# Ledger of designs, part 17: miniprotein binders against q5jf28

Target 1, 318 residues: q5jf28
Amino acid sequence: MERERLIKTVEAILRGAGYRVARLDLKGSCFDLVASRLFLLLFIKATVNIDTITEEQAEDLKRLAKFFKASPLIVGLRSKSGELEEGVVYERFGIYALRPETLYDALLNNELPAVFAERGGLYVRINGELLRELREKHGYSVNELAQLLGVSRKSLLNYERGEQAVSLDVAIQLEEIFDEALAEPIDILRAKVEADLNVKPETPLEREVFERLKKLGLGLVKVKKAPFNAISTEDDIRLLTGIDERKTRSTIKRAEMVAEVGRIVNSGGVFILEKTKAEVVSEVPLIPKESLEEVKDADELIELIDKLKKEIKEKLFS
Key: E = the ipSAE of ESMFold2; O = the ipSAE of OpenDDE; V2 = 0.75 times the mean of E and O plus 0.25 times the DockQ between their complexes.

## First folded at step 7 (miniprotein)

Design k6 (at its last look DockQ between E and O 0.89; V2 from the best seeds 0.82)
Fold by ESMFold2-Fast, scan of step 8:
Structure k6 (fold): chain B 318 residues (1-318), chain A 107 residues (1-107)
Amino acid sequence: as target 1 above (318 residues)
Amino acid sequence: DPELREARDLLSQAITLMHEAVRLLQEGRPEEAADLMTEALHIVQRAIELAQSTGSDDRATQLLKYAIMLMRLAILIAREGDVDLALELLEWAYELIQEALEILSKS
């Protein structure tokens, strides 16, 4: 299966489920799709082999997810160990990884996965209190049920206390014995991740622009593996911020992607350039860094961006 | 094995319906295409049931299940008016069904 086909399949799943979707065509990006529906926001990295995601991509994906209060997901088909199994959740760098069929079931069939892969095995988290209640109702002692399942007494007690997941085989046996759903679903659509949101500029221009934006009262979250260099934020203000020396084909392409992403994450976009005439690409203004000296705070920067979008659009369509 | 022969015959029938659905999509007739795709989808599902009843190759049934997902998505996407994406999904589904048919023909 080719990566392009995988991405199109994921896009179709999201759109079929009623999500608004933006897709990126950016080599090395930490995400390929961003999708929103109501209060749910998903950043998705699509990769045929889930082991190809780099630590840098994973860290940026988690930063974006944490900042936007979104769920990061990896959607793929295989790992170094072979094909991924439908209905099983895998993990890379703290991010859930799953097959497109698993995402389809979650979004269109309302069937969340319950099985996760860990250290070469398949496991299920169960409702330990319900397990204890069912064991007692059916008259099994701890030892009797442990023997029936082929587990130790200590393991069974840990299951009932919610301190240990059961193997898939044990989960199946429990459902057969009690004829009850004990498995806890994995909420892949509301995954919360931790990430360091500190910023570190890489070039003299980035350092200068970051300092100017901070002077305006904006907080900054730097990313490397995205069509923008930082997210600039203050209160309800959010700007996907690109930084380049001058306008190039790459700048234009990334500005177009920033416009698409911004639409989904409800954020503006701006590109700050060392040398440029003020202009707009796909509703994203490209402004010289000197323009940051002309505004006194974040609100005035937004006003400048909005004014430029209006003025240049009127010239283009006049 | 009569179940595997029936499964193969069903898959060939589904391929014929999918080819006609592609033609209808290209002609701007997405609802008629969706109806044929729905028929093809039911036939593929029946082929899966027959293949599974014989304890046959898991790879073939995995390919067919993925094809069903692509076909279901193609129907939804076509109804939204995105003919190009729907066609690409159906082309991939077609290839997966052909691969599954080849696997089943060797068993």
Scores: ipSAE 0.780, ipTM 0.910, lowest interface PAE 0.7, mean pLDDT 89
Fold by ESMFold2, look of step 7:
Structure k6 (fold): chain B 318 residues (1-318), chain A 107 residues (1-107)
Amino acid sequence: as target 1 above (318 residues)
Amino acid sequence: DPELREARDLLSQAITLMHEAVRLLQEGRPEEAADLMTEALHIVQRAIELAQSTGSDDRATQLLKYAIMLMRLAILIAREGDVDLALELLEWAYELIQEALEILSKS
């Protein structure tokens, strides 16, 4: 219930800031919310304790963010060490983690955070070139300013070169001395992340479906912790691709989530099942794997998908 | 302490307004609810200022600041027409204000 309140708070922040939002209700998913405003895209995992995110979830979150050119975020309230602080950016598996208040300030007040947590305390990256200019303008030698700050001369030189972050205490002292903003904001909205996009299929059915899709000219990005199993892609074609043995209640719920996510990330959806008759759930076709042998390339697959959606709609509306 | 007593009185007043705002929201009157929520959040902000001037408990102040964020969100969401989410946010904010009031009453 605390997690549910957290997710609803994050959703409200995003909507209040003018984002279109899709919310997932899928246990174990690598994200709970995806949100878009113009070309800005966020994938968010909301978790009360940020240390509960798993490596698999984090890697998939980064894969989605890398593929869609989105920023991944973890939003939470505490860590194993205690409560998260407002305005402080934490990091787990290379993904920024922060409190709802920090997200609120970034999106609704246009105030990106600048303070990050690391071993030994809280730190700020500063504009080293501006620091050097301000020091020289005020007539301080490197040694004089280092003594005022209580840091070594080597540290001050590293600050000016942009090679070392400054402790929060030193950042505050610099703001007092120079009466200028030196802190470099942390761009949580455009984070660059590293991800390994070469993930093996998890089941024989996935391997077979991936092979058939590759024969059609589609590239595949496998994910493990999402309502879909992969993203099938060629040029501007993007299909959030689910794979199941048969249609279940879970399959239908996942297809509904794929439709919602697809609207936010401007992607189509499809489920490939080993055993089914073709149907459409929330604009997402569920087709038997044999349908992939009826088409010769990605364009024909899209045509088949569109034809099925049209035919099933006409049957339901007549 | 008269300033702390005034802060508690302001929080009680804010709670009363929020109770009415919840009822208006449940009755499908979201613009009127948003007006009351706006009034209530400003009263909470004033109560924080008074409580801080007395050296009040840091936990109570943190609860009130979070409640203010929830109230601001509830206003935005209510005006979008999502009554259910606005109600949930406002009810949570109300709980936090009640907890803060209890903390301040025990000092």
Scores: ipSAE 0.762, ipTM 0.908, lowest interface PAE 0.7, mean pLDDT 90
Fold by OpenDDE base, look of step 7:
Structure k6 (fold): chain B 318 residues (1-318), chain A 107 residues (1-107)
Amino acid sequence: as target 1 above (318 residues)
Amino acid sequence: DPELREARDLLSQAITLMHEAVRLLQEGRPEEAADLMTEALHIVQRAIELAQSTGSDDRATQLLKYAIMLMRLAILIAREGDVDLALELLEWAYELIQEALEILSKS
């Protein structure tokens, strides 16, 4: 119940902020929501306890975010150490984690969080240049201000250089002394993440399909924890690619999810099966792997996909 | 504490308005429901202020803040025409307000 309520709350926040949202009902997925508004794209993992995300899920979430130029987010309520605080940014595996309230403020109030949690303390990044200017304007020496704040001269110099984050308590004191905001907001909506895009296929069928898609000119990004198995790419072509041995109820559900995700990330979907008849599920073609032998390049594959979509539309309306 | 009593009375009023808003949503009157939800939200905000002034349990105020968020979302979602999601959000907000009211009643 609590997880479902959390996901629906996050969905409501995104919708209320004017995002187009796709929700995934896929256990073990690296994301539960994908949302788009203007130039912002978000992949969101919603989990009550942020420490339940696995490294593999986090790697896939970062991989998706890097590939789509999106921000990855974890939205949760608690950690192993206790409840998360509102207005505080946490981190798991290089992904920002925050409460729904913090996301609400960022999206609906345009209030980005400035406080982050590290090593059991709360910290803020400050505008070090502004701190120096204010210090000099008020006539404080580095030693005098450091003494007033209860910090070392070296720490204050590191703050002014932007080389060291400030404890929340010291940041509050600085803002009180100067009557000016010094805290630098954390742009959770444009998080830059590093990810390895060169993950190998895991199954013999994935290897076969990957080799065939590469021969068609497609680049491949393997994803493990999503409704699709890879992203196939060539220039402007992006295909959320499922790979299964045979059509199952899981294949159908994943194809439906791929259709919804595809609408948000402006990408097509295809499922390549070892054994199937060509069909379409929620505008996502299911094609036999042998169909990849009939096409010469990625453009012909797209044409095949579009033809299959059209033929089914015509059959539904005839 | 008179302020704590007032806070509890305000929360009880907010609950009454929320029940009326639920009825209006079920009747297909989302704008009128949104108006009542807005009034209820302001009442809950005032209850938070009073609870905070007494040094009351931080948990109660946290629950009420989360309830306010859910109420704001319910208003937006109701106006979008998703009555079902709006009702779910309001139900959860109600549960949180009740939990907060119970905490403030034991204090």
Scores: ipSAE 0.826, ipTM 0.932, lowest interface PAE 0.5, mean pLDDT 92
ESMFold2 (binder alone), look of step 7: mean pLDDT 86; pTM 0.855

Design k7 (at its last look DockQ between E and O 0.83; V2 from the best seeds 0.72)
Fold by ESMFold2, look of step 7:
Structure k7 (fold): chain B 318 residues (1-318), chain A 107 residues (1-107)
Amino acid sequence: as target 1 above (318 residues)
Amino acid sequence: DPELREARDLLSQAITLMHEAVRLLQEGRPEEAADLMTEALHIVQRAIELAQSTGSDDRATQLLKYAIMLMRLAILLAREGDVDLALELLQWAYDFIQEALEILSKS
């Protein structure tokens, strides 16, 4: 199993680097791993061919990353164009994609990548201010250095202004000429992403539950490709919120995954069901949607959740 | 090519050490297993250098470098007590080394 090997390799890299890790076993999920260490939080989609990630998955991955202030990553082995190169950052849907070795180097050797792929080849962003200082120190005019590198005067000015990346070949020449590191690393651990957090409910039940949660004062961030349907939030409250018609094996497995993810992202969990008796699975309450009418606001919902969890604990230790 | 023949012999030697490391790991002796895995790592690195000096297949070298990463991770995880994952990583490293050996043997 090439995909299973990939996911376990990424898990090993994260754990070897001291991250707390939760792994999901959910087909079609926007992420396979979530990991945290100190101030870093990563959501990772592991896929052998990085071109198989769908726009829907990528948008949800970005929504989670934006909401949790995490860095989204795709880790893979190849693309439509062939094998991914070690040390090179690719991009799909605005998400960085890279090989496991590149992640290993970043986390275990503290060596962030600097080379990225774009149409036309491999590129590097360089410290333009340092380039200008080095050029002037060595006595080159802009024209002289541009001629030496085989680039236009305009390109060299853009490099010095930080307005244009250089080709990998030019980056190598510059570091040979000046014997200094000019490459700017790509911060794959703190990537900033744009995401549209306004997504409509997918079903009538979701719409009804979202309306009830909004009446309690909770904001909602809907996701489609995760073990939960939304994140319910107000002030310090964060709830990974699942919605199902009834309790099934799928519901139980998703609740278990929500519990694991919640530990990594420091969030609670809850499932709202059309029909059920109130119960708790892996510290995640499953409650009927009517329970939302029995509380007046978000604080009382949290009290209900805590009450259910306490009842299970007291039963076990009474 | 004598250097390519030496590279293949080194990879076979590394595989032997890896099998011994697996036994030690299964016996709950992770530090001894880590010592053998470190020896195997150095042997694989030497084999890469010899294969590259002959102009040999880039695919074989890529597999061997990936295997080295897996072995380094296995050492770390074994010392932290995650024997099951360490054993899986070693199995995959072995598979990649064996594939590289087969590629290098076609010349």
Scores: ipSAE 0.686, ipTM 0.884, lowest interface PAE 1.1, mean pLDDT 90
Fold by OpenDDE base, look of step 7:
Structure k7 (fold): chain B 318 residues (1-318), chain A 107 residues (1-107)
Amino acid sequence: as target 1 above (318 residues)
Amino acid sequence: DPELREARDLLSQAITLMHEAVRLLQEGRPEEAADLMTEALHIVQRAIELAQSTGSDDRATQLLKYAIMLMRLAILLAREGDVDLALELLQWAYDFIQEALEILSKS
């Protein structure tokens, strides 16, 4: 399968599950899809081989996910070791990776995967308390059940404490012995990730813009592998912020993408350029950096953005 | 193998229904297309069962399972009025069914 077919398949899964979806056509982006439904927000990197994601992309993907309280996902078909299995959760850089079928089951069938791959084996987490209760109810000692499973007494005690994941084979045996589901589902839709939000600007222009936005009261989260360069934030204000020296075809395309992403993540967009006339592209203002000197705070910046959007609507309908 | 022959015949029937579903989608008849796709989906499911019972190539069954997923999505999207994406998914499902049929024909 080609990357394009994979992305469209993932888009179809998300749409079929009733998500609002924005697709990015940005090479090297840390995500290809953003999707929202009710209280769930997903940032998805779609790649045929999950081992093609870079650490920098993964860090940005986690950063976006942490900031927006979203789940990051990698959707792919294979790894360096071979084809991914259906119903199995993999991990790259602390991000869950799975097949489209596994995502389909989770979103459309409400079947969360329970199996995860670690160190070349398949494992599950089990309800250790339930395991203990079932063991005691059936009259097995720790030694007897451990012997029946072919595991050590210590391993079984670690399973009952939830301190150790169980091999898939042992988990199957346990479920067969007790005729009860013990495997805990992996909530791929609500993955908690850690990320450093304190990334420094990379260019002189980004530094200048960041300093000015900070003087306006805005917090800044630098993002490297997205259609925007940062997220600017103050309380309820969230701006997907592009920073470019000049308006290019790339600036226009990125602004269009920022508009689409912004609709999904309930955030405005703005591009700050070193040299431009004020204009709007797909409801995203392109403003000269000097315009940041004319505003006193973040609220005045939002008012400027809204004014620019309104003036262009009026010109298009006049 | 009679079961393998039956599986191939079923896949050929599913392909025929899928072509008709494509026509219906292009004619702006998405509900009727969705019904035919649903029938085709059940036929493909039966073909998978038969192929699995013969110990047939795991690759063929994997392709058919993936095709079923695409067909399910195409049905949903067709009913929602996203005919263009439904058509694309249905074409890919067709491609996977054909590939599976070729594998099962060499077995």
Scores: ipSAE 0.686, ipTM 0.880, lowest interface PAE 0.7, mean pLDDT 92
ESMFold2 (binder alone), look of step 7: mean pLDDT 86; pTM 0.863

Design k8 (at its last look DockQ between E and O 0.76; V2 from the best seeds 0.70)
Fold by ESMFold2, look of step 7:
Structure k8 (fold): chain B 318 residues (1-318), chain A 107 residues (1-107)
Amino acid sequence: as target 1 above (318 residues)
Amino acid sequence: DPELREARDLLSLAIELMEFAVELLQEGRPKFAAMLMRLALLIVQEAIEEAQSTGSDDRAIQLLQEAIELMHQAIDLARNGDVDKALELLQRAYDLIQEALEILSKS
């Protein structure tokens, strides 16, 4: 109930801000929502308690964000320490975490947060060069301003050089003294993340399929916690690639989700199965692994995919 | 019928947000409730766009437009602390949206 309402609230925030949105219903997925608008792409994990996200989920979320040049976000209500505060950015596994109200303010009111939580309390990064200019304009020496703020000379120099965030209390004092906005917003919409994109196949079937796809000239980015197993890529080609032994109800649901995600990230989809007849589910071809031996390169694979989609469309509408 | 699926899904989302907002107003949490009410309003506007692009029934669109006006007023009342009147207008908007959803489901 509480999680369902959180996800629906986040979806509404995204849609209200003009994003195209796909929502996933996949247990254990690294994201629940993907959304795009103009040059912005967000992958969002929505969870009531932000401490329930696992390391594997977080690493895959970062892999997707890095590959697609998207911003990953966790949206939640609580941590193990209590309620999350509005307007405060938290971090888990290097991913920003925040309340839906904070996301709402960023997207609907163009008010990016500036306060972040870290060990020891709440902090703000400030424009250090502007601080120095304001201090000099108002006639304060470094010592005089440090004394006024109750901080060391070293700390003040670090603030001016951009080497240290200020406590929230000091940030408030600075803006009261100078009557100017010194806080630097946190760009939650364009977060850059580090991720290791070299993840090994999980099964012998995955290894076999990855090896064949590589021989076709495709690069592969493996993910573990998504409706697809990898992203296959070459030049402008991007395929959300699923792998299964055979078609099951789960396979069909995953293909449907791949289609939805693909529309948002402007990527095609394909499932490679050990045993199947070629068919199409929601614009996503399901093909037997032997089909990979029948094409010579990535362009021919795309041609096969397009042919199957055209054939199914013609049958349904002729 | 499939052509109106997006509009119906959006209206269902708006209804759920409104139900949540009602609970929050009754629990004395009007700030969060007002946020949900504004979100529901924006979602209804998106649903109107979808319904119009598919040649939907003018009656359903009229009901949704009336609901939006009531929702604007309800949001203002909630922000001013007039919870009882906000709930009255929100209930009326809810009923209009339900009627519109019924019309779009029969199409």
Scores: ipSAE 0.754, ipTM 0.915, lowest interface PAE 0.9, mean pLDDT 90
Fold by OpenDDE base, look of step 7:
Structure k8 (fold): chain B 318 residues (1-318), chain A 107 residues (1-107)
Amino acid sequence: as target 1 above (318 residues)
Amino acid sequence: DPELREARDLLSLAIELMEFAVELLQEGRPKFAAMLMRLALLIVQEAIEEAQSTGSDDRAIQLLQEAIELMHQAIDLARNGDVDKALELLQRAYDLIQEALEILSKS
């Protein structure tokens, strides 16, 4: 399967599950898809080999996920070690990685995966309290059950405390012995990730724009591997913020992507340029950096953005 | 019309998924093919809803409904190991979706 077919398959899974989806055609982006349904928001990196994601991409993906209260996912087919298995959750840089089929089962069949891969083995988390109750109900001592499973007494006690994941083979044996599901599902749709939101601007122009936006009251989250350069935020205001020296074909394409992403994440878009005339591309204003000197606060900036959108709409219908 | 555009985009995606499902059936991967066929079916159903909201041509909607019926049958046949008959029905569904997309593109 090629990357393009993988992305289309993932898009189809999300759409078939009733998600609103925006797809990005941006090489090197930390995500290729963003999807929303009700209170669930997903940022998805689709890559044939999950080991091709860079640490920088993973950090940006986690940063976006943390900021938007979304789940980051990697969807792929293989790793450096081989083909990914169906129903198995992998991890790269603290982000869940899985096959399209595993995502399909989770979204369309309500079947969350319970098996995860760690250090070349397959494991599950089990309900340790339930394991203890079942063991006691069936009259097994810790030693007898540990011996039956081929594990140490210490390992079994760690399982019952939830302190240790169980190998898949031992988990299967436990479920067979007790005729009860013990494996805890992995909620890949509500993954909690940690990220540093305090990343510094990289260019002189980004530094200048960031300092001006901060003077307007906006908080800034720098993103490196996206169609935008930062998220600007104040209370309910969220702006996917592009920063460029000049309008290029790349600027236009990124502004179009920002519009699509913005619809999914309920956020506006703006591009701030060193030199441009004020214009709008796909409902995303391109404004000169000097326009930031004409506004006093974030609300006046939003008013400027909305005015520019309205004036262009009126010109297109006049 | 944004909804009519969305319907066309959905149908285009469904067509691509069906083409890929055909290849997978020919490669002896019926499970994955059946997944793609089901996704294509759900996407066509969404496209019908979008097209209906615009007051689109009843003929296009009828063709898409007929395609969905054929796709259901094709999925069941593929699951039962009748790959050849599944391919035949999938091709017929594909042709109906293409015709519907052409109608919706002239609207």
Scores: ipSAE 0.600, ipTM 0.850, lowest interface PAE 0.9, mean pLDDT 92
ESMFold2 (binder alone), look of step 7: mean pLDDT 87; pTM 0.870

## First folded at step 8 (miniprotein)

Design L1a
Fold by ESMFold2-Fast, scan of step 8:
Order: structure tokens, then sequence, then C-alpha cells
Structure L1a (fold): chain B 318 residues (1-318), chain A 120 residues (1-120)
């Protein structure tokens, strides 16, 4: 229950800050929430213990973030080392991990964190040029300030050059001495990540569907730990694409999730099934893979999707 | 310690107010009556001020950090529950009532745990 409560807390933080939010109920997914506000887009994995996140989940989260030009975040409460600290940014597989209080402060108080955890210590990046300027203004030599802080001359020079982060204790001392903010904030809301977008399909059905979509001119980004199997893209077209052998209860639930996620990321959705009658679930069409042979290009696929969605709307308003 | 005793008494008062706020949110969830959300938000706001005062007193006595951490987290949950309850009043979205209720229930549990720690 702690996990569900954490997810709802993160949702509340995002909603309270004016974000549009979609929350997923999908075991093993690389994200639990996706949120947008103005030009910001966030994919968030919420987990009580940040160490439980798998490398596979982290890679998919970074892949989604890279494709949508979004920031990936992990929100959690503890690690194997104990409770995470407020205002401290941790890292898992290249993704920022932080407490919900840290996210609250960033979104609702406009207070970005500045402290990061590394190799058992807490550190702060400081404005090295401002440090040098303040040191000179106050008449301290490099040696004098180094002695006052209890650090080596070499370390102080590295701080001023921006080549070394300071310990949290040194950061506190510096701001007390100079009575000025020296800490560089960590922009957790605009984190840029790298990921391989060229992951190959895994199942025979996925390989067949990918081949058919490629023949229509669509590029494909494969994901494994999400309610969809791929993102299909061409020019302005973006489709969250599900692939299944049969229509199951799981298919219906994932189509509903795809509709919600699509609304937040401004993308359409479609499910391609081995065999089915054409149907629409929460504005997401479920079509047989043979329908892909009946259209000549990506534009005609979009026309088919829009036609199916419109037929449902006309039934509702008639 | 008189400050610690006062902190415990304040937390007990907050628990009582939060229990009533939970009841009102549950009734709002059941009936769709948005006036209950406003009443719940007011009670949550009152409880929030009381918990903040209890934190100040507990910190001044050098109390167990586990209790202080729980109370600070409860404060965040209560602030969020108030915001979400007010958004529910504005939008009429029943999912927001469910969300506010879940946040408040977790805050309630954390305050009870903190009170237990402070009572040892």
Amino acid sequence: as target 1 above (318 residues)
Amino acid sequence: DPELREARDLLSQAITLMHEAVRLLQEAQRTGDSSLLEEAADLMTEALHIVQRAIELAQSTGSDDRAIQRLKYAIMLMRLAILIAREAIETGDPELVDLALELLEWAYELIQEALEILSK
C-alpha cells in the first residue's frame, strides 16, 4: 500500500502545480505517471525503494524521455542505505531520484534542489567564478580561505574553476562566510538523457507488425515496460502502438492507459492485433494486422484511425 | 518535559480534527455533496497549523528524528490534501475527492506513528 500512496502523492504534487496528469496502474511499467505543463513534460517512476528499479525499466524510461524530449524522474522514499533526504538528488542508472518533498518544493515553492548524493557523501556544485570574486572582494588569499574551510589549496582552486563539487559542509560554510547563494541548482525538471532508440522487436508478431508499419513509411521506437509496444512516427504523426495476439482484459486496460497517456503527450493510439474485428476502446482503435495491408501509407492509416474514432462519436451524439 | 507533553497533546487534537475531515471526505465521496469538501478543507487547515506547532515544540526538545520526519511528511500530505480538496470543489471531479482522502489517511497514520514514538 505504501507504493500506491506514494504514486497518489506524486499525482497530487503534479496536479497542485497545475500539471495535466495521467496515472498508470500497470505492474512492471517503467513509469507510473506522465505529466505536462506548458512546454514541460515529465515521465515519473514512483517506487518506495529506489534500488528496486531494474536497468531495463530505467533504459525504457530514458528512451521515452529522449523521444518525447521529456525529463525522466524517479520519486522514492528510501534506498538500501536508509531514508532518502529532502533536498538531495540521488541517481539510478543515470536518472535523477528524489523524495516527494523535493519534488513538492521544486514545483510548488519554485525551490530546486542543489545537493546530490555520490559515493556515500553529499555534495554541492557551486558557482566557482562567483566564489573567486567573493574571495577577492573580501580580501582572502587562496591559502587563507582554504585554511578557513579546512580544505587543501588544490581543492579550493578546483572549486573556483568548477572542476570539483564541494562537500555539503563546505557549501554551508561558504554561504555563511559570504552571505550569498553560491550553490548551483540541479534542474531536475529539464534533465536531458541519452538512450538507444533503435531497439529491435522481440516476438514474431512484433517483427511482422514493425515490418508492415515500416513499409507504410513509419519510424518505430520499441519500448518494453509500458502499456504500448512502440511509438510509430512520421513527420507530425505520433502513435502509441500496442501489439497483441488476441483481445484480452489486459489489452483493454492497456488501450485505456494508452488513451490517457496519449492525451498528455499529444499522441494518438492504436492497437494492432493478430486477429480481431475493428473496435474502439477509449478512442483507441483496435484493428487486425491485415488492415495495414489495406492502406498505402502513414496518412491512410491515420485516416482509418480517425474514421473509426468518428464513427464512435457519431453514435454517441445521434 | 513540558514542551514534549504539549506536542503530544497538540498531535492528539490534530488526530481528532483529521478523523472528522476523513469522515467528511468519505461522506462527500458517497453523496457528491461539495459543501462537505469545504468543511473538510477547513478542518484540515486547522489540523495543519496544530501539527506545525507540535513540530516546533518537538524539535526544541531534541526529540527522535524519526518522529519529526514523519510529522514533516504528514504536513506535506495535508497541504496537498487541502489543495486537491479545493480543486475538487472547483471542478466537481470525484477522482480528486478520492485522491484527497488517500493523502489525508496517510497523513493520519504518520501522525499516529509519530505520537507513538514521542510517547516512549
Scores: ipSAE 0.715, ipTM 0.878, lowest interface PAE 0.9, mean pLDDT 89

Design L1b
Fold by ESMFold2-Fast, scan of step 8:
Structure L1b (fold): chain B 318 residues (1-318), chain A 120 residues (1-120)
Amino acid sequence: as target 1 above (318 residues)
Amino acid sequence: DPELREARDLLSQAITLMHEAVRLLQEAQRTGDSSLLEEAADLMTEALHIVQRAIELAQSTGSDDRAIQRLKYAIMLMRLAILIVREAKETGDPELVDLALELLEWAYELIQEALEILSK
């Protein structure tokens, strides 16, 4: 399938660039890959047609990015308007969307994109102060340069003030006239996004578990489109928290994904189930909801998690 | 156009080398022989240079941008496959061989599509 190929291509780009990568096989997830290198952390949604990403997926992606101080990205091949162009940054619900070739250039060639698509046109942000300096150095008046570029006097003044992006054609003309790089790159790897971290639990079980975790002193960030239901936090504690009625094949698979994601984002994992025997899957404990009553605070919960992980390892070597 | 004919011939040559590289990767996966990974990487590198030359010739004739776009994407996939195959040799991770095969299969299809476009 084309989507599987796209995801694997993005994984290869990240791995080739030296990133540690976790890839998710979870239908409907807000991200398909999470990757880290040095101080950079990326949450990536791969979709063949960028118009298929839902607002709910975008909201969760921005929420994860904001919480982890990471950059969210959408990687795709086309939109309703046709194939995406290499070197062009698009936007969906406030998230940068780009082709895999653009990501390749950014990560493997250190070439950030400078062109963005908006309302049917291609635009470039330029260094307006440098433009003004070059115009003055070459003896052009505002009117003279505006006429040369085929733009209004007001537009040129807005360009110099940094209040307006130029069309791609104008950007090309400016660099030809002055023989200087004026384009400002778009730092797609350090994008900041706004998101509401105060989302309410949806199911009765989630509501009950959230209340129990809050009583232990943990703050909670709810997510819907991920292998976990919430991020539980207090001071240095960070747990990717799954919640299920019972242990199923899906629970096991999501616990494995939580372990992989946790490795990349430096967070622990735990699954809280309505009823189960305490056990561990890929270093992620699965504990019954009632176990939350036997601990008095977040520190004791971490001790319980650590104890369970140790007991399982000792049994395997007995 | 002689340059377009040359480009088509080069793409056909690259397809042959890529097919051989795929066979070597599949054999490496079956046998665990890491020396086949390096041999496959070498063939892919040779094929990559040939495709790059074909792109230059096709561009010089003003050929269909759709064909050029496909070939450039194939080049990226081939470069990634080479990097991943070399990582697979270093780490012994068979999942990386699977990843490289998937990239190479897509590159192959894109080159065939480009060749079809250039043959019209």
Scores: ipSAE 0.712, ipTM 0.880, lowest interface PAE 1.0, mean pLDDT 89

